# Designs tried in a protein design chat: VH-VL binders against Rho GTPase-activating protein gacF (gacF). Part 5

Target 1, 176 residues: Rho GTPase-activating protein gacF (gacF), of Dictyostelium discoideum (Social amoeba) (q8ssn9r234to409)
Amino acid sequence: EPISQSTEDYTDIPRIIKMSVEYLFEKCLLVPGIFRESANAMELQRLSQLFEKGGDIDLSEYTDPHCIGGLLKLYFREKPIPIFPYDLHKRIYSVLNEEDSNIKVKSLLESGLGKGQFLILRYLFELLNAVSINCNVNFMNYQNLAICFAPSLIQSFDLSCYDVIERLIENYHSIF
Below, E stands for the ipSAE of ESMFold2; O stands for the ipSAE of OpenDDE; V2 stands for 0.75 times the mean of E and O plus 0.25 times the DockQ between their complexes.

## First folded at step 1 (VH-VL)

Design E3 (framework fv_ecleralimab; at its last look DockQ between E and O 0.03; V2 from the best seeds 0.00; counts 0 for: pae E 15.9 > 2, placed apart)
Fold by ESMFold2, look of step 2:
Structure E3 (fold): chain C 176 residues (1-176), chain A 123 residues (1-123), chain B 107 residues (1-107)
Amino acid sequence: as target 1 above (176 residues)
Amino acid sequence: EVQLVESGGGLVKPGGSLRLSCAASGFTFSNYWMHWVRQAPGKGLEWVGHIKSKTYGGTTDYAAPVKGRFTISRDDSKNTLYLQMNSLKTEDTAVYYCTTDLDYYEGWAFDIWGQGTLVTVSS
Amino acid sequence: SYELTQPLSVSVALGQTARITCSGDNIGSYNVHWYQQKPGQAPVLVIYDDSNRPSGIPERFSGSNSGNTATLTISRAQAGDEADYYCQVWDSSTDVVFGGGTKLTVL
């Protein structure tokens, strides 16, 4: 089904996701080791609580991009159920080496995700694709980013999760 | 600053039990999956098992040789990981390490290790 | 039940290049990590995700992974590189798997 049949807009994306992804797009595509380097755990907790309480949050005053990158991963990791369903990743993995695999992957995503999940993941993978395009400067290629994000998105460290997430990052424009 | 310290190793007879502890400091222990890895004297590294963070359900997985005999648990209020070892065999003789991956909460590539505690299972 | 195989030992002359292999069925589809261990010490991560170095690991350590073989390469070998080296993957059916280890001797 065409994306034009979706009733969601970006106002339905959680504020923490929208603001973190926007900050990372605007400030951090060239930051070495983004998403890999550790952030201060107490600052991550403070930012998470600030987003939960709402109010006027200004991320432009933050000086540590690794804290914002860590916040994004923490958000997905803390979900009671994974944003990316485990069974969906297994179905996608089974077709990765078939003819027209990207068409099949796109179809599986469209049928296997709720519209809200799809919108959040499309926004995230757009960022991850952009980071990977700048890997000569930031040292974070598609594989490195998949290692960083697959366990948080699927809440599994099965090796197949990395292959699936890597395909989605590398082939973002064909799949989403 | 970041530290893992194992304790509780010692000499035990086959069929006996032993409880190991791993004290964590310098990081938010409750966010991380924690692993046990062992090394028999003069031998290589062998994964024993892990426990997930509470956010991931707090569940455990074990290597086949120890499944059903070993139990991993954690106390997040004490920043402590445990390994309960029952029905010990001579082939369980090893240095036991606790380890984790600080960059990925899920503990994927082990960049932080304790110094290990020796367990000797012999008559 | 996934298995990784390493040679028992490798020797290298000072200043030359050492290569330590890790063999596994389709290991190129895995992300391979490498650890250095000196006697009486805990392992130290030297390469992760096939080819990346943690901070503090010198640039002369490098890694590659394709097909059935992953390789740790140590250029300009120094006496301080003498140690045991282990490869490691995560496998969905077996969980964490280590290679048997390779003793690197610097001559």
Scores: ipSAE 0.000, ipTM 0.472, lowest interface PAE 15.9, mean pLDDT 85
Fold by OpenDDE, look of step 2:
Structure E3 (fold): chain C 176 residues (1-176), chain A 123 residues (1-123), chain B 107 residues (1-107)
Amino acid sequence: as target 1 above (176 residues)
Amino acid sequence: EVQLVESGGGLVKPGGSLRLSCAASGFTFSNYWMHWVRQAPGKGLEWVGHIKSKTYGGTTDYAAPVKGRFTISRDDSKNTLYLQMNSLKTEDTAVYYCTTDLDYYEGWAFDIWGQGTLVTVSS
Amino acid sequence: SYELTQPLSVSVALGQTARITCSGDNIGSYNVHWYQQKPGQAPVLVIYDDSNRPSGIPERFSGSNSGNTATLTISRAQAGDEADYYCQVWDSSTDVVFGGGTKLTVL
């Protein structure tokens, strides 16, 4: 089954990701140090438990952006299997400096990821790209954001992980 | 190749005890939360309880009807889930399933089930 | 405690569309999952997170969730679709919650 690029496919994304990303898009694009600043540990745990068990959650009046950012990172870090396969990032890394690299990277993502993985990552990188565009205000460029997310997404500390994630953020519109 | 196999069911008298086992294979058992769900004859599905993975503290939670009587545990080295049932009541009569969610999604939709094991509590 | 309500039974003619509802307070804010269970068998996940189909589940199965009602829709009903269907959610206060189940009869 081919991966659809329709925005309607966001319905397939986990609730915690959807709500967190929506909140961050609406309220946090200009927050200094978003995703870099540490969250209150107790509050992060409370939110994590709420989403973990489900239930009615309303973030419309929520006022701690760093907890939501932290929650998003925590989600990926705590998965038993990384959402971004280690081998896939290596393959992507190998083509980063080639001609038409964006097209090649796109092809590798679509063929190397499951539908759920691809949709989640696409949504995440849409947000991260938007955050990076406002780096003059929030101080979070694509390099800083890659540092924040690469270990959680790939669950590796190889330096190539940062280059791959950085490229995906920077060239989001060309790749996704 | 993913599989769950329950065992240990049988006939027991009210007030008695029974221990169920669930053998897991085909996946990294230690990484996943595990659940017990039961179904009384001719009735609907009822959640019994869960045990978290070690990375989540390995803690347990139980449905109100079994709380204080049932204990869920796991042996990750044996890929086995357990349900210790004490002070059994007639209303505990049911097929007991072990189940889990192996997907990336957050909602814990149970996509893997065992065949179930029948527990009958009767005088 | 959070509760889910399903009709006891639903009937559908062969080849027609069946709709099974699951009602709960503000259920639209939850991720609703659906299970099919045939006699003597374990439940099978047919819809997860409101509208997603696991691999192997026919496209005839679809789900929606809004307001106070989630709906499992089975189009072009086949004899093999006759089964019990259960909705399920997670709730922060009550943990896993199942509906009472609906018996679908294919006529």
Scores: ipSAE 0.028, ipTM 0.641, lowest interface PAE 6.0, mean pLDDT 90
Fold by ESMFold2-Fast, scan of step 1:
Structure E3 (fold): chain C 176 residues (1-176), chain A 123 residues (1-123), chain B 107 residues (1-107)
Amino acid sequence: as target 1 above (176 residues)
Amino acid sequence: EVQLVESGGGLVKPGGSLRLSCAASGFTFSNYWMHWVRQAPGKGLEWVGHIKSKTYGGTTDYAAPVKGRFTISRDDSKNTLYLQMNSLKTEDTAVYYCTTDLDYYEGWAFDIWGQGTLVTVSS
Amino acid sequence: SYELTQPLSVSVALGQTARITCSGDNIGSYNVHWYQQKPGQAPVLVIYDDSNRPSGIPERFSGSNSGNTATLTISRAQAGDEADYYCQVWDSSTDVVFGGGTKLTVL
């Protein structure tokens, strides 16, 4: 599927997300600075063009894990409509310090997102949670990952976006 | 108020050494990657090198023209960044700025700058 | 190595729109940042990641980046906008690269 596809209606996890997440999960959990270190711009452009064409791609041919991490961020950043609605994050932010907050967050996500959007985010946050568990080696804790992903997912730089994304990474197993 | 203040610049002879300091205040210095950028008189900006935060291992990297001659270090307890310059050359004459990067997506954008300190390598 | 090219100077009349270009091979695939530098002062970040403004930068400043050209646009130009403007990218194969700078004259 094209990266620039402008639709809110997702029937399955896009190929670019599925392949990138699976590769990163299997091979890259211990890579220092994964998602923070910038990718080689030309290699990232080449890789994104290959996915646009819809041909067979072997990610193991890419020696720079930061290109695959960068591709994942680029996908969300380039969406005409954010995968994570701004108004939904504000509602989630308002309940973060309440009792049973994770149950409330789970309910807000389930009611505020289409099924496909929920599945894509669940798939992504499973990876980000796994990366954060290995932060002693890769240096990517909840805060660092939120800095990398919140602006791409919500397409906003409000400080509340970082707190929401941090919660979803840290408490993945309670929320998703 | 967020602030970076450089000091230690001056006149040195070719082959000499100089240490620059950059005092940070108004933000949690220990969480930031820090950079040195220089500007020769009447010329453009040139990146010198950087040091990562301790949570990232505190590693350093340098631009090719200064690699092996310059060393970047930090003291988080004093909120201070350092640039040790050895084997100075006339082409190292420049105003030296310390700065922090802003990276929400990709690539380093320099968001906070000090006022700069002049290093002149002559005669 | 990778190089960014800017015009040496651009002039604009008060209240009109100034456009400063930054050219580089496939620069549209890079994240471009823009800095304003007034005489005797440190650079100030005015645009980051192609088109985003830091807090405190007027909405008159905007950016775009596609193909081989990135552009800094300053609408409703004011006398206080007179400065040198630098574009910048980072690339793992080249390091940090700055353009040569463009002197903007108002009026």
Scores: ipSAE 0.013, ipTM 0.605, lowest interface PAE 8.1, mean pLDDT 86
ESMFold2 (binder alone), look of step 2: mean pLDDT 94; pTM 0.957

Design E4 (framework fv_ecleralimab)
Fold by ESMFold2-Fast, scan of step 1:
Structure E4 (fold): chain C 176 residues (1-176), chain A 119 residues (1-119), chain B 107 residues (1-107)
Amino acid sequence: as target 1 above (176 residues)
Amino acid sequence: EVQLVESGGGLVKPGGSLRLSCAASGFTFSNAWMHWVRQAPGKGLEWVGHIKSYTDGGTTDYAAPVKGRFTISRDDSKNTLYLQMNSLKTEDTAVYYCTTEDYWYFDYWGQGTLVTVSS
Amino acid sequence: SYELTQPLSVSVALGQTARITCSGDNIGDKYVHWYQQKPGQAPVLVIYRDSNRPSGIPERFSGSNSGNTATLTISRAQAGDEADYYCQVWDYSTDVVFGGGTKLTVL
């Protein structure tokens, strides 16, 4: 599956996301600094290259969970079109402090995203929520995870991006 | 359109220092992994080093000949990449290119800036 | 350290097919990219990830990569194809590696 090529029409969860999320969810929820610790640059490049080539990959052969975490961030960062539209995050940001905000956020996501984009984000945020629940062991709360993922998902460094992504992680079960 | 404009090249004496800049436009610079590649007069392309985006840790890696002497940095607020060159040697004489990376390959190149190290 | 080997020069007659090789240990397990450089100009990407053409690169340019050798093929060679051609890979031990370059002459 080509990660560096445009994939604007999503019909299912891409292989790279499905395999990485599944592995991290099963094996890495308790890893200190997951998604924050820098991956080894050469190992990350090699792993990304293997996914791009489309061969059979066994992630259990990789001893550094930060490499797999880095792969997820790299995948979203390198998309030609952000998986999370900038205008959608602005609409969500505007309702964060309103009554019934989580219901409004859910509605905005459902109307503002294609089905495939919604499924990909739901799958990712389930993992990020589970990581945040274990923050007493892994030291990655929803705020820390928002810092790691917001710029890659929305492809913007606006401060409002962090607030939106933080809300989606913290309130996953109310929103998705 | 994507543009990369290098500046700061010039004549410098052995042992001296020089700072190169690369002004980027037409893409989301803050998300890009940036590289410096050089080419000595009449010679081939030689990778110098790279810097990752902030979201990927902002880490740097260098080719062996420049490790410890050259430092790559970036200012995402100014869409600018830098190469600080210290303890320059005559072997560092080259045209220095600023390049963007898209998963392993260099899709965009600047025009290059000439650095000449001589007495 | 990982090394890529290219022939110093290749000549081709106008309208014929040129083949430029890039050799490296198990290079078929890596992605190979190719750049064209004309005198006084910056390099231009002509093939990425073994066989893909960027927008604007004519279909006469193609690539392959297997075993220990990658090949850039330029069919129906034109005078404007005269240039230096460089192959490039990313190796986990060395990061970015360029071949020494091949001068293509069209006569």
Scores: ipSAE 0.006, ipTM 0.463, lowest interface PAE 10.7, mean pLDDT 87

Design E5 (framework fv_ecleralimab)
Fold by ESMFold2-Fast, scan of step 1:
Structure E5 (fold): chain C 176 residues (1-176), chain A 124 residues (1-124), chain B 107 residues (1-107)
Amino acid sequence: as target 1 above (176 residues)
Amino acid sequence: EVQLVESGGGLVKPGGSLRLSCAASGFTFSNAWMHWVRQAPGKGLEWVGHIKSKTDGGTTDYAAPVKGRFTISRDDSKNTLYLQMNSLKTEDTAVYYCTTDQYYDEFLGYFDYWGQGTLVTVSS
Amino acid sequence: SYELTQPLSVSVALGQTARITCSGDNIGSKNVHWYQQKPGQAPVLVIYRDSNRPSGIPERFSGSNSGNTATLTISRAQAGDEADYYCQVWDSSYDVVFGGGTKLTVL
């Protein structure tokens, strides 16, 4: 559950991810600029510290989707080791324009990620795909979401990171 | 390059008013949250308040000692941040710094760029 | 109100390691940022989010944060490291809180 420089068990989906993703699925698929609009820095720190301290947290009455979106990005950004390995994204990038690319990407993810990492990413990308389906209302297509998430997931600003994350969002149902 | 340049400081009597400006360049000002931080002579840093970007609601928040007396505003067309100080007290004597946590994920919660500051002296 | 406590001064010999502490109740649960300020100059960010170094800051600067104490470590101290150093956090009442500052003297 802790965020800042804490280790966590990847065999289960962390509580902060599960609660944030469930909140966003339920309340935020139609929110304009979700994940793009800035979170309030003070509120983001407050929420981060609540999860770090543990205990029962109830988001059912929470009203600020941009803070929950920011919390989710912060969680991945602050992991000591990127949830999405840099070398794996390079291998995926190299096959993006090949024949049967989605089959190759799926194979690389399955062989390159531990079970826990794969499950966390599958859970996240299901949400991001659902957000992108509603892009005519929320204005967040798969390119926009890749811009928001690639730096946090891979912890790199290389252009190739955006292309890889974009593919995983767009073709979620073919890949995961 | 990112630059923040404060101006408008000076000597003012208790109960007086003064308006500070901060001219910003080298980044997309309209996307940035802007802050004022002050430092009394020989003392530490103290947060004064902030103003959010228009996209994030354009709202302001203030530290308790200045609430009701100071107003933060911005003019995105001029890339300029303002601090209107009313009912000034001797305790407001300080160097006033303009700073930003820019709209980028990795800059949340800390102050990555500072101006050189402008001195406000409240004395009779 | 949340309080951050720093020593008023720390001295270090040239080439030795300086350690500046920042103490606060359960500070290990917060992100700590560090600023360097030289006389007559604006503060400069030297460490953000406990241990991360901004571009342009030498690797001699490092940070840690656990329990009730965050620490800024300056290895191989140089004359140019003489400055006041401030720690900063956001507390649960939404206040930006700075430590009182530590004057580092390089002998």
Scores: ipSAE 0.006, ipTM 0.477, lowest interface PAE 10.0, mean pLDDT 84

Design E6 (framework fv_ecleralimab)
Fold by ESMFold2-Fast, scan of step 1:
Structure E6 (fold): chain C 176 residues (1-176), chain A 121 residues (1-121), chain B 107 residues (1-107)
Amino acid sequence: as target 1 above (176 residues)
Amino acid sequence: EVQLVESGGGLVKPGGSLRLSCAASGFTFSNAWMHWVRQAPGKGLEWVGHIKSKTDGGTTDYAAPVKGRFTISRDDSKNTLYLQMNSLKTEDTAVYYCTTGYWYSGYFDYWGQGTLVTVSS
Amino acid sequence: SYELTQPLSVSVALGQTARITCSGDNIGSKYVHWYQQKPGQAPVLVIYGDSNRPSGIPERFSGSNSGNTATLTISRAQAGDEADYYCQVWDSSTDYVFGGGTKLTVL
């Protein structure tokens, strides 16, 4: 599947996301600074190109876990249209401090995202929640992960984006 | 609108030095990999080198013919790319293009109009 | 170093289909990008990643890449398509390789 393909067209989890998330879940939850540490740029380029070409890929051949983490961020960063709409994050931000905020956030995600976008984000945030649970070993708490992913998911550096993404990581099971 | 404007080209003698500049606007310069590509008069395109974004390590790489003689740098606060050319040879005579590249696929999506460097005695 | 070979020139009749080839060892395993350059102008990206068109490039431009040959196809050729066309691959971070260029003439 090419990275340039619209997420709105997806009826299932894209191969690049499924393979990367599964590998990171299985092998990388305890890696210090996962998603924070820079990947080797050339290795990341090559890996990205292999996924675009659609061939057989064995991620265990890549020894740098930060490369696979970087690939996942790159996927979202390079989408022509952000996977997480800017207007949706603003609506979510406005309810974060209200009573029953997680129920309201869930409702906004369900109404504001296409089915494919919702499935992709649910899959991603399950991984990010698992990483954050192990923050005493990997040093990546909810805030740290939000800093790493918000700019890629929403394609904006507004401070409100970090608060929204942090909430989705922390309260994954209540929201997704 | 994306714009790349090169400057600093001119006539220089073999063994001399020149510094080229490229002023960028219309995109987030700090996130972009920046390249220099040259074209000798009547000849094809040749990659010179690149500088990665700061988030990708900010490192430089060069084509074999210029390695050790040319240095690429960037000033993200000024949205400006530089090429310092030392120990110039007649073979370096070319139009030098500033270009941005999508590093994940290795293509060059925006090009400046180029600046001519002539190395002649 | 990796080498790309293009024909020096290709001629096409107005309204017909032009095909410009780019040959390289196992080029189908690499992404091929194509640039159009008109006299006195900077190159313009017309195809990236084998077959994708940048915004503003007409549907008449298409690309393919398999085995040892990549092809730029220009259907319904127009006078304004006269230009030099360059293919390009990334072989490594230090080896961005361009073909020698093909001059397209529209008769």
Scores: ipSAE 0.005, ipTM 0.464, lowest interface PAE 15.3, mean pLDDT 86

Design E7 (framework fv_ecleralimab)
Fold by ESMFold2-Fast, scan of step 1:
Structure E7 (fold): chain C 176 residues (1-176), chain A 121 residues (1-121), chain B 107 residues (1-107)
Amino acid sequence: as target 1 above (176 residues)
Amino acid sequence: EVQLVESGGGLVKPGGSLRLSCAASGFTFSNAWMHWVRQAPGKGLEWVGHIKSKTYGGTTDYAAPVKGRFTISRDDSKNTLYLQMNSLKTEDTAVYYCTTRYYGSRYFDYWGQGTLVTVSS
Amino acid sequence: SYELTQPLSVSVALGQTARITCSGDNIGSKNVHWYQQKPGQAPVLVIYDDSNRPSGIPERFSGSNSGNTATLTISRAQAGDEADYYCQVWDSSTEVVFGGGTKLTVL
């Protein structure tokens, strides 16, 4: 039986996600506290409006990497329907300590998400995994990143959300 | 502008060895997952293998037909990808393409012109 | 190993619509990418993630993917569309899988 999902139609990775994720991967993997440090509020608002307007954007003109990190979190946080369904997270949580848990998690994501949602999450989690690999320099391990992203992705503060997002970051290559 | 240039192809006898190179420019090579794809004369595209970026440990994976015989490596200081081919067989005759997937993609948006490897006595 | 099947050849009249299929078990759960290859040239990406066009690819090129079949559709076919077309997916067991290729002839 299918889990309730976002009804938003994704046919491609949204421009805001694609540009932000690619820039952060290329330029910001070694930035201390990336995704944890607060963005400059005025710069974040201005950048968000530029994407909304649909104009040409050069992210290299933005000197604050925390603004781009904040933009990613803001995008997911402000979606009317969470990109990661609450019921799907509950089902994933229930299998985290089972044998072959990563295979089961992969199966639940593939059956519980629309293809577009799966692509967007795969794209995001590749970045988060890369950031966590460099945690000795940037001080952002998979637990720290889960704290930053779980509330935005699932739009819930239940403690189980953090465990699920943490698993997806840590075991990205086994799951996605 | 992204550019990939393969070299090192040529004629080699069965059982011989050959090393291909791919010179990359126009992107941050050290962040890219690099792939080798081959195409036998008049045949389709066949994935050979890849090497992950340094950020992901620089690990390699190979297609079954070449595993144990081919080795992929990279030199990030020279922006160069390598394919060491050992124990070559006539069925390895193909144009070898260097290609990259950019971050987050599972498709190849940039390809080199290819270099021909002919395995014949 | 995962396998993709394409017809060996497809013919289309100038100005008509060509459809090239790519069949695979539950391919609709995967993302399909399409490449165009002209003789003596490297492949060129024409469709990615089922239905998206790279910059510079005409809107006459479109894609779809559902169930066991993905389709590349070329509307208002032109002489310059004559080429070999390959579909490609990523599979967890094999990594990268290409279809066998389809030769498109524009009459």
Scores: ipSAE 0.007, ipTM 0.605, lowest interface PAE 8.8, mean pLDDT 87

Design E8 (framework fv_ecleralimab)
Fold by ESMFold2-Fast, scan of step 1:
Structure E8 (fold): chain C 176 residues (1-176), chain A 124 residues (1-124), chain B 107 residues (1-107)
Amino acid sequence: as target 1 above (176 residues)
Amino acid sequence: EVQLVESGGGLVKPGGSLRLSCAASGFTFSDAWMHWVRQAPGKGLEWVGHIKSKTDGGTTDYAAPVKGRFTISRDDSKNTLYLQMNSLKTEDTAVYYCTTDYSDEYLFGAFDIWGQGTLVTVSS
Amino acid sequence: SYELTQPLSVSVALGQTARITCSGDNIGSKYVHWYQQKPGQAPVLVIYRDSNRPSGIPERFSGSNSGNTATLTISRAQAGDEADYYCQAWDSSTYVVFGGGTKLTVL
């Protein structure tokens, strides 16, 4: 599915997210600096346009894993309305230091997100958690990944955004 | 359940024509990319061509040895895939399989569903 | 043109581990699928996306893929594993590419 088809009321995971996440999960967990290193801007634009055309795309033809990582971040950054609502992150932030905080966070995500948004975020955070588990090889722990993704997901630079995204990566299996 | 059944194979002379059919059941045929794969006696698997779903443009692509001679088509109302073979050569002698990577289970290009195959013999 | 290379044959003793290789330029960046074919039968998918098993395929079958070589591993080989094995990948220029096949002999 083209990147321009993104919507707040997803019923299924968009093709661009599904293909990119699955390729990165299977092939790129051990790539140093994945999501931190910049992609070539022209290659990233070309890849984005290929998804918009809806043709055959073989991601293995892209030798630069940072281009595929960059595409995933660009997808979330370009949404007119953030995939992760700012007000929801504030509610989550308020419970991070409470007893049973991960159960509370799960409840807030389930009540604060549409089903499609929840599924997309669950799919993304599964990848980010797997990347962080391999941080001894790829040098991307959950703190580093939060720095890379929070501005794209929430579209805000408040420090609380980094803490929330960091928690979702670290405690994926308890929250999603 | 999910099934593909080929038919239409037989003996033809060089330069002749033959049409193969593949009847699909048990899945949403209209959403699936459909492929033809062949295997010459005692030889390996060789991809012949594919036809995409209507959602993905309904276009066809062919392996170089058959391009211009073979045509793949589909009838979604009948859940049937076709292979029209023209200007047949002795090198086209093979078992022809219908296959698909249909799937929530199998993502990128794995063929999890195969027909039984139909034998095409091109000989004088 | 993208090409996948397999050994023509591999022999394994009953109960031992067989390894069948599939070589291709930067194949580790592609998904590799493996098929088993017995005489007179259609191919059966035994491994998809490098290392995943379809329902009904014994845990004795496993796969790996990195660099220029993908490997199908069959542990505790049984007489019934005797078959031809094919690797397969997708290439955007040539579409579906199969390896030449490997005949596995048990004993």
Scores: ipSAE 0.000, ipTM 0.503, lowest interface PAE 15.0, mean pLDDT 86

